VH-VL binders against DNA polymerase type-X family protein pol4 (pol4). Designs and how they scored, part 13

Target 1, 98 residues: DNA polymerase type-X family protein pol4 (pol4), of Schizosaccharomyces pombe (q09693r1to98)
Amino acid sequence: MKILASSTNYVLHNRLSNSQYEDARSKIVNFGGEFTNDAAKADYIFVNYSQINRVRRELRTIGTPLETCVSCKLIVKIDWLNEPKESLTPGNPYVIWH
Short names: E, the ipSAE of ESMFold2; O, the ipSAE of ESMFold2 at other seeds; V2, 0.75 times the mean of E and O plus 0.25 times the DockQ between their complexes.

## First folded at step 11 (VH-VL; framework fv_patritumab)

Design u5 (at its last look DockQ between E and O 0.94; V2 from the best seeds 0.69)
Fold by ESMFold2, look of step 11:
Structure u5 (fold): chain C 98 residues (1-98), chain A 118 residues (1-118), chain B 113 residues (1-113)
Amino acid sequence: as target 1 above (98 residues)
Amino acid sequence: QVQLQQWGAGLLKPSETLSLTCAVYGGSFSDYYWSWIRQPPGKGLEWIGEIDHSGNTNYNPSLKSRVTISVETSKNQFSLKLSSVTAADTAVYYCARLDYTWDYFDYWGRGTLVTVSS
Amino acid sequence: DIEMTQSPDSLAVSLGERATINCRSSQSVLYSSDNKNYLAWYQQNPGQPPKLLIYWASTRESGVPDRFSGSGSGTDFTLTISSLQAEDVAVYYCQQYYSTPLTFGQGTKVEIK
């Protein structure tokens, strides 16, 4: 089973070029995850931020504040997709919220 | 005690590129986000964008197509380029530091008046 | 974008008297999850950059005199200077940080009458 199997995944576009965004989306699919364009439906939200409060700000900006995502388990720094050696758990160093 | 010192050309012709630099003294550069904010004469303030020490940016959508903010972390400096200027870009430009956690500004540079002629 | 509108554009107040500045946002800046108003106030003295006075709508920044106070919630906010001093001649700006772009009011100029 692939490392993102059975997960629904969102990528916050802020601080990503279009090619970085598409690369992240492709990696999610290659790792067995499903991609969503709606942050409120995601199990995992991948971000190019190190601080949760700024992620919360941007989720408010796009109309899907974090509290609307009842399924969200983790918010993860996007660089995890480059080196997914460690499974996604609350203790993973790339996780900024759980 | 943090100090922001800014410099750059203050007089431009239409279609030129605005270029400003801000140097940070007396504080951590890598722990904070840095912003450019402008103020047209007699008008309010407009947020241009933010950058972190790794070069990751987030821009005001109204300016995104023309703006580039960059960082030189080894010098504790960040810069603003605004392309294809017009008279509407005449303003005082400020560099500023965002609070460690929240999105209000606790330290500001002195400002640089940029005038776009003709 | 959240539009910030201040009133009045300018006011003249006698020394020692109360100055009141209003700020209205086009959308609520109260985040229900933490029950905080994402609003700041700045003072800009002539020829100087803005200086942070208040954040969270009512919390004074360190070193800001007690005569400055902020109040309000949601979309309507007030900055009050309880007893105007000569050094308070400035333009005052509200700013929301609820969402990006970060936006400011157009400013309110306070002068000595």
Scores: ipSAE 0.587, ipTM 0.882, lowest interface PAE 1.8, mean pLDDT 92
Fold by ESMFold2 at other seeds, look of step 11:
Structure u5 (fold): chain C 98 residues (1-98), chain A 118 residues (1-118), chain B 113 residues (1-113)
Amino acid sequence: as target 1 above (98 residues)
Amino acid sequence: QVQLQQWGAGLLKPSETLSLTCAVYGGSFSDYYWSWIRQPPGKGLEWIGEIDHSGNTNYNPSLKSRVTISVETSKNQFSLKLSSVTAADTAVYYCARLDYTWDYFDYWGRGTLVTVSS
Amino acid sequence: DIEMTQSPDSLAVSLGERATINCRSSQSVLYSSDNKNYLAWYQQNPGQPPKLLIYWASTRESGVPDRFSGSGSGTDFTLTISSLQAEDVAVYYCQQYYSTPLTFGQGTKVEIK
């Protein structure tokens, strides 16, 4: 079973080049995840931020504050997509919110 | 005690590129986000954008097509380039530090007046 | 973008009297998740960069005199100087940090009458 199987995933575009963004989307699909363009529907939100409060700011900016995402389980630093050896759990070092 | 020292050319002609540098002393460069903010004469403040120590940027959409913020982490410096300037870009330009956690500014450079001739 | 509007644009106040500055945001800056108002106030003395006075709408930064206070919530905020001193001659700015772009009010100039 692929490591992102049965998940719906969003990539926050802030602080990513278009190439980095497309690379992240490709990795999500290759790992068995589905991509969404709606942060409020995602199970996982991948971000290029180390602090949750900056992510909360940007989610407010795009009109989907974190409180509107009923599905969201984890917010994850995008570099996890480079080495997804462990399943995403609240204890994973790449997770910044759960 | 952290200090921000800034420098760059103060007089430009239309269509030139504005280039300013800010050096950070007395504090951690890698733990904070850094910003450029400008103030046209007699007017309010406009946030230009932010950068971290790894070079990741987030820009004001109103300026994004013309602005580049860069870092030289080994020197604890970050820079602003604003292309295709006009007289409307005449302002005092400040470098500033975002608070460790929140998006208000706790330390500011002295400012650099950049004048774009008419 | 969240637009910040201050009133008045300028005011003249006698030494020792109260100065009141208003700031209105085009959208609420009260975040329901933490019930905090994402609003700061800055003082800019002549020829100097801005200096942080107040954050969270009402929390004074360290070293800021007690005569400065902030109040309000949601879209309407007030900076009050309870007894104006000569060193308080400055332009005052509100700033929202609820969303990007980070935006400032146009400023309110405070002078001695």
Scores: ipSAE 0.614, ipTM 0.888, lowest interface PAE 1.8, mean pLDDT 92
ESMFold2 (binder alone), look of step 11: mean pLDDT 92; pTM 0.939

## First folded at step 13 (VH-VL; framework fv_patritumab)

Design w5 (at its last look DockQ between E and O 0.88; V2 from the best seeds 0.00; counts 0 for: pae E 3.8 > 2)
Fold by ESMFold2 at other seeds, look of step 13:
Structure w5 (fold): chain C 98 residues (1-98), chain A 118 residues (1-118), chain B 113 residues (1-113)
Amino acid sequence: as target 1 above (98 residues)
Amino acid sequence: QVQLQQWGAGLLKPSETLSLTCAVYGGSFSDYYWSWIRQPPGKGLEWIGEIDHSGDTNYNPSLKSRVTISVETSKNQFSLKLSSVTAADTAVYYCARLDYTWDYFDYWGRGTLVTVSS
Amino acid sequence: DIEMTQSPDSLAVSLGERATINCRSSQSVLYSSDNKNYLAWYQQNPGQPPKLLIYWASTRESGVPDRFSGSGSGTDFTLTISSLQAEDVAVYYCQQYYSTPLTFGQGTKVEIK
């Protein structure tokens, strides 16, 4: 079973070039994950931020504040996609919110 | 005490590019976001955009097509370029620091009046 | 964009009397997850840059006199100067930081009458 199997995933485009964004989406697919363009439907939100409050502001800005994400389990630093050694759990070093 | 010193050309002709620099003294440069804010004479304040030490920017959509904010981290400096100026861009331009965590402004530069001749 | 509207545009208040400035946002700036109002107030004395007075709608910045207080929630906010002093002659701005673009009210000029 692939590491992102049965997950719905959103990538916050902020601080990513278009090529970095598409690379992240490709990695998610390769790891068995499904994409959503609606952050409110995601299980995991991948971000290029270390501070949760900046992520919260960006989600509010695009009209999908974190509170509208009924399914969201984790907000994860996007670098996890480059080196997914550990499964995504609240204790994972790349997780900034759970 | 944190101090922001700003400089740049104060008189421009239409279609020229506005260019301002802000230097940061007496505090951490790398821990904060830095902003440019402008105030047309006798009018209110408009946020232009922000940048951090890594070059991460966010711009006011109203200006995004004409604005570039850049950083020179080795000098603790950040700069504003605004292209294709018109008389509507005449304003006092401020550099300012955002709070460590939140998006209100705790330190401001003295301001630079930029006049675009008509 | 969240539009910030202040009222009045200007007011004249007798020395020692109370000044009241209102700020209204086009959308709520109260974030339910932390129950905080993302609203700041600034003072701009003549010829000077703005200076932070209040954040979180009601928290005074360090060094701000007790006569300044902020109140309100959601979309409606008030800055109160309980006993106006000569040095309080300035333009006052509210600012939301709930979302980008960061936006300011148009300002309220306070004068001694």
Scores: ipSAE 0.392, ipTM 0.838, lowest interface PAE 3.1, mean pLDDT 91
Fold by ESMFold2, look of step 13:
Structure w5 (fold): chain C 98 residues (1-98), chain A 118 residues (1-118), chain B 113 residues (1-113)
Amino acid sequence: as target 1 above (98 residues)
Amino acid sequence: QVQLQQWGAGLLKPSETLSLTCAVYGGSFSDYYWSWIRQPPGKGLEWIGEIDHSGDTNYNPSLKSRVTISVETSKNQFSLKLSSVTAADTAVYYCARLDYTWDYFDYWGRGTLVTVSS
Amino acid sequence: DIEMTQSPDSLAVSLGERATINCRSSQSVLYSSDNKNYLAWYQQNPGQPPKLLIYWASTRESGVPDRFSGSGSGTDFTLTISSLQAEDVAVYYCQQYYSTPLTFGQGTKVEIK
């Protein structure tokens, strides 16, 4: 599956078990995306949060505040990886920031 | 006008589990994060952790291995469990509301003194 | 973790005089994205829970008297009580909310001379 082709993707580990985290990484690769361990390099950041200000705080906590991610296009609720129905656009219901 | 009412056992033996509950009156329960904060007698404040209506938690790493915060959303309540207590856990425990958007505390419960005997 | 250090630990001030409390963070709490200082101040009167006074370093919470003011930026912050009243006898805490864990200063006790 190539729905994430040409994208660099980060998964925020907060609120994920290790197996959930690894499952998300695997889905990203299977969907054609590149995975990064550095949020600052990501096009998409996948999160288990619904509130953007909580995500901003967690990114500050790990030392990669959102403004350091110059390439970031979208912050996306991680459940999109379970049901990748539509391409990721600012209007996608799983997107919480763009 | 939000009010937080808290209760739970105030005297514990070492190795027992601390258990406190906070009920929220007034305002919206589901729009906010809710925290537990403790204060040893005559000392400063320590943030324990937070939870929202969906059960999303974040814990102080120093306590994470022993802490569970839970919600009963239908009752507008959240609870603290702290396992394997020692005398160092003796403190006044507060429940508090985080601001709608930010991580400062705009409403506090009255506090519950929990004493762990030696 | 961002450590918050207050000074002094205690001060005695005559009624009607100025009280000044310093708070220093081990890392900047100024967030460049919004140019705000993620710093709050609380008052804890004897036998009571803490009460929010100031957020964003200098913004007074609703209902807080204007004798309370906050200033500073980055790592150095000040709470000022311009004319101490009897009801202001309390312990004052600063708190950072830049990152987790949320952390407080050790407190500054203000008492009347």
Scores: ipSAE 0.318, ipTM 0.804, lowest interface PAE 3.8, mean pLDDT 90
ESMFold2 (binder alone), look of step 13: mean pLDDT 92; pTM 0.940

## First folded at step 14 (VH-VL; framework fv_patritumab)

Design x4 (at its last look DockQ between E and O 0.96; V2 from the best seeds 0.71)
Fold by ESMFold2, look of step 14:
Structure x4 (fold): chain C 98 residues (1-98), chain A 118 residues (1-118), chain B 113 residues (1-113)
Amino acid sequence: as target 1 above (98 residues)
Amino acid sequence: QVQLQQWGAGLLKPSETLSLTCAVYGGSFSDYYWSWIRQPPGKGLEWIGEIDHSGSTNYNPSLESRVTISVETSKNQFSLKLSSVTAADTAVYYCARLDYTWDYFDYWGRGTLVTVSS
Amino acid sequence: DIEMTQSPDSLAVSLGERATINCRSSQSVLYSSDNKNYLAWYQQNPGQPPKLLIYWASTRESGVPDRFSGSGSGTDFTLTISSLQAEDVAVYYCQQYYSTPLTFGQGTKVEIK
């Protein structure tokens, strides 16, 4: 059983190089998660931001404001994918919104 | 009291690379996002992009192919490079700090006029 | 991109009189989630960098005189200088921070009549 099993995942490309973005996509798949190109369908959104308000800004920019992401459970700092020691819960230090 | 000091070459020929540096004094470098903004003489302001202490950047799409913003965190400095300049890049270039939480600018450098010859 | 358009381009006002500057955005900058207008105003005196005057459309930055006030919502905003002083001769800019790229109006030059 993999740590992202049964999850649909989106990676916000802002502040990531193309290689960082592709690396994050690969990690999601290796951890058992499904990748989506549509933030509105994601259970988890991975971001290179520490503050939710800037994530909200970028979601507005791409036309999928956070309020349209019906299934979204957590917004998570992307560094969690580097070494996921703890499961994704609202109390996880990498979670910036729940 | 936060102070931004900026420097760099003010005269360029077409096709050269613009290079400017901004040093930050009296504040937390790691807690804020830092931006470059330019103003052609007698005209409005254009946001170029932003960077944080880790070196992660977000650029204005209109300039993204030519712009690189970088950071030297140990010196509390960040820099702008703009490649392949033309006369249209003649402007005063400002470094500025974004507010801790929101995306307006609370401290600005004094500006550097960069002129690209015809 | 959200385009910001100011009017007028220039404005001549007598000392002590009221100056009114308008800013229109091509899209609403009111975010329904927090009911806030993501709009700022800046003053730029000749040869100086911009200085923040107002954020959230109507909140004055610390140290800004009470004669400066902001109003409006959605796509239409106003900066008012209730009694123009000599030091208020400047170019004024609105800026949206609702989405990226961050964008500014083209500026309104305020002069003494």
Scores: ipSAE 0.647, ipTM 0.895, lowest interface PAE 1.5, mean pLDDT 92
Fold by ESMFold2 at other seeds, look of step 14:
Structure x4 (fold): chain C 98 residues (1-98), chain A 118 residues (1-118), chain B 113 residues (1-113)
Amino acid sequence: as target 1 above (98 residues)
Amino acid sequence: QVQLQQWGAGLLKPSETLSLTCAVYGGSFSDYYWSWIRQPPGKGLEWIGEIDHSGSTNYNPSLESRVTISVETSKNQFSLKLSSVTAADTAVYYCARLDYTWDYFDYWGRGTLVTVSS
Amino acid sequence: DIEMTQSPDSLAVSLGERATINCRSSQSVLYSSDNKNYLAWYQQNPGQPPKLLIYWASTRESGVPDRFSGSGSGTDFTLTISSLQAEDVAVYYCQQYYSTPLTFGQGTKVEIK
């Protein structure tokens, strides 16, 4: 239940409806995570993309290229939030970047 | 070899909705992103947006309020709807495939001229 | 948005001579993380859709003749046709894919003198 405890989390809005975005935010809180509106401060970035290069493109678009996020540990496909069975490690199937 | 075939109505009145469809042959539909791009007569190219097989879209902000791109994965097809058209929407509309990894376009449809009466 | 500006708008070149097309972006399209220029070039022959010629500023797409070459970095790029042939009469576009929206130059028309 505290699988995201002590983490700061960002959700990339691209390709999410407002309700999908709020659902993701809710799940992060339910799992004990803190939310940030600044991708550069996140430990984890949740995305609706399967390819890292498109995530990099959108982070450049919003002015926070990936290299500015000193704290970022993982970029994760947002579907992991639906039922996280495995902890977030670089080997997790939902992780697209570490 | 990948081929993109496109069709739809070519003559519209102001305030109508533009509707075009693109069918993909000879390639993987689910592995790629698909885009619509338009070209007003004698002008340059404008990217409209992209879609993947799951139906998730990313639009050019300049058109976002009027555009809907959709997919019918079982038919390897994706479609464009542009609402509330004006004469400024007169253009040749292309469907195109993004490269597997990068955001340049490697295959294009033949284009459909859409004319909006003034 | 990254604005792409081409020059000249049109040029006339004799068969067998060199054609040079310039493209300038309003912001750098060189990504520091991988040191690559996120720039492509397209050829559009009359009545046809665009065709990809070059990506990464200088890498030719498969099947593109050796006479086409690209160069430049950051904000300034060049497409060169070393020996113009009749089938090269077209409009040429640069395109950045550094950020969205994806944007194109206004085009450069190349014609035989």
Scores: ipSAE 0.615, ipTM 0.888, lowest interface PAE 1.7, mean pLDDT 92
ESMFold2 (binder alone), look of step 14: mean pLDDT 92; pTM 0.941

Design x5 (at its last look DockQ between E and O 0.93; V2 from the best seeds 0.70)
Fold by ESMFold2, look of step 14:
Structure x5 (fold): chain C 98 residues (1-98), chain A 118 residues (1-118), chain B 113 residues (1-113)
Amino acid sequence: as target 1 above (98 residues)
Amino acid sequence: QVQLQQWGAGLLKPSETLSLTCAVYGGSFSDYYWTWIRQPPGKGLEWIGEIDHSGSTNYNPSLKSRVTISVETSKNQFSLKLSSVTAADTAVYYCARLDYTWDYFDYWGRGTLVTVSS
Amino acid sequence: DIEMTQSPDSLAVSLGERATINCRSSQSVLYSSDNKNYLAWYQQNPGQPPKLLIYWASTRESGVPDRFSGSGSGTDFTLTISSLQAEDVAVYYCQQYYSTPLTFGQGTKVEIK
């Protein structure tokens, strides 16, 4: 249940309802992760996109292009938070960038 | 090859809700993002927002409080609702498809003129 | 928001002559990571929806005549029609796709002298 222990996590709000966003935030905390409002500080970025180019677009929009985030390890499809059956590694099916 | 066909009411009174529907023919509905774009008469284009087959949306912040885009995936259709219209919402409204990979538009509907009486 | 400004607003050109349309963005649309300009051009003939002409600032879409070319980088871009044809009477729009909201220039109307 500590699957996100010692991680700092960001949720990209695009394509999420406010309810979905808050649900994702709660799940991160319940899984032992820290939540951040600053994408540039995150280890993991959770997104409702299947294509990395759209995520890159939105990161440019909020002023934190992916290249400026020194801590970013994985960008992960948000649905992983609903069914975290496999740990987060570059080979995980929900990972779209590493 | 791919066609977008759109329909909806073209004449509204102030405070009413604009409602348009776009049907997609020829091509994959589930692999693309679907958009609404509007064009006031004789003026430029404004991106309203996008939706995918799952119903997830991303809106232009300038319109977000009044706009709802919805999808009916079993019919390959998506819809636009814009609440509390005024004369400033008079425009030709287009449905359009984003390129598979990038954020430019490769297919467009024919457009629907929506006039809001003053 | 990245604001897109075109010049001129309208342009009258004789058949067979060169037409030049400028587009400026309020911020650079060149993404340094891939060195690409996130800039597209559209043609809109009277009574019709826009049609994609150019993406990545200079790449022609399939089926677009060679007389259409795009150039520029960063914040300043140009669409050139090397020899204007009667069918090229239209309004032309630039569009940035660097960030959201996706934004368009106000348009440049090209007419025959």
Scores: ipSAE 0.637, ipTM 0.885, lowest interface PAE 1.5, mean pLDDT 92
Fold by ESMFold2 at other seeds, look of step 14:
Structure x5 (fold): chain C 98 residues (1-98), chain A 118 residues (1-118), chain B 113 residues (1-113)
Amino acid sequence: as target 1 above (98 residues)
Amino acid sequence: QVQLQQWGAGLLKPSETLSLTCAVYGGSFSDYYWTWIRQPPGKGLEWIGEIDHSGSTNYNPSLKSRVTISVETSKNQFSLKLSSVTAADTAVYYCARLDYTWDYFDYWGRGTLVTVSS
Amino acid sequence: DIEMTQSPDSLAVSLGERATINCRSSQSVLYSSDNKNYLAWYQQNPGQPPKLLIYWASTRESGVPDRFSGSGSGTDFTLTISSLQAEDVAVYYCQQYYSTPLTFGQGTKVEIK
């Protein structure tokens, strides 16, 4: 069973090159996840930030403040996609918000 | 306590590349975001972008195509390059540190006037 | 982008009198989820680095004299210097940190009358 099966996923483009962004999208699909271009619809949001307040700032910038995403379960550091070791849960070290 | 010292050429010709460097003293380089901000004469300040110690950047969309911010972490330095300058890029340029948690600036460099003329 | 507009551009005030600087944002900088105004004020004397005075619209930074105060909410903000001193002659800037790009007012120059 694929590690991102049954999930809808968004990648915040800030602090990513175009190549890094496309690589992250490809990994999400390869892990069985669905990709969305709308952060407000995501179950997981992948980010290149370690601090939640910076992520909140950028979500306000794109018009989808975190509080508008009813479905969002986790905000996750993008590096998890490079070496996923376990299913995403609130206790996962790459999770910065749940 | 923390001090930012900046330097670079203050007079450029059109089409040249603006290049400024900021050195950080008295604080942690790796724990903060580092920022460039400019102010054209008689105008408001304009945020150019931010960088962390790993080299990851976030730029003002209005300048993104011409801006490169870089770090030399071993020297506690970060730099601004702005390509293809015109007279519209004449401004005082500041380096600054974001607060540890929030997006206001707690320490600033003294500013460098950059003038673009023929 | 959130545009920040200050008024007046220049202000002349007698020593010991009150100086009032206004800042208006084109959009609210009040984040409803934490009920905070994402607004800061800075002071810059000629030849000196800018100095943070106030954040969260009304919270004074450590070491800033209590004659400096901030007020307002949403889109309209005020910096007040209750009794102007000679060292307060400077340019003052407001700055929003609600969203990127981070944006500043054009500055207000405060002078002695």
Scores: ipSAE 0.608, ipTM 0.867, lowest interface PAE 1.7, mean pLDDT 91
ESMFold2 (binder alone), look of step 14: mean pLDDT 91; pTM 0.921

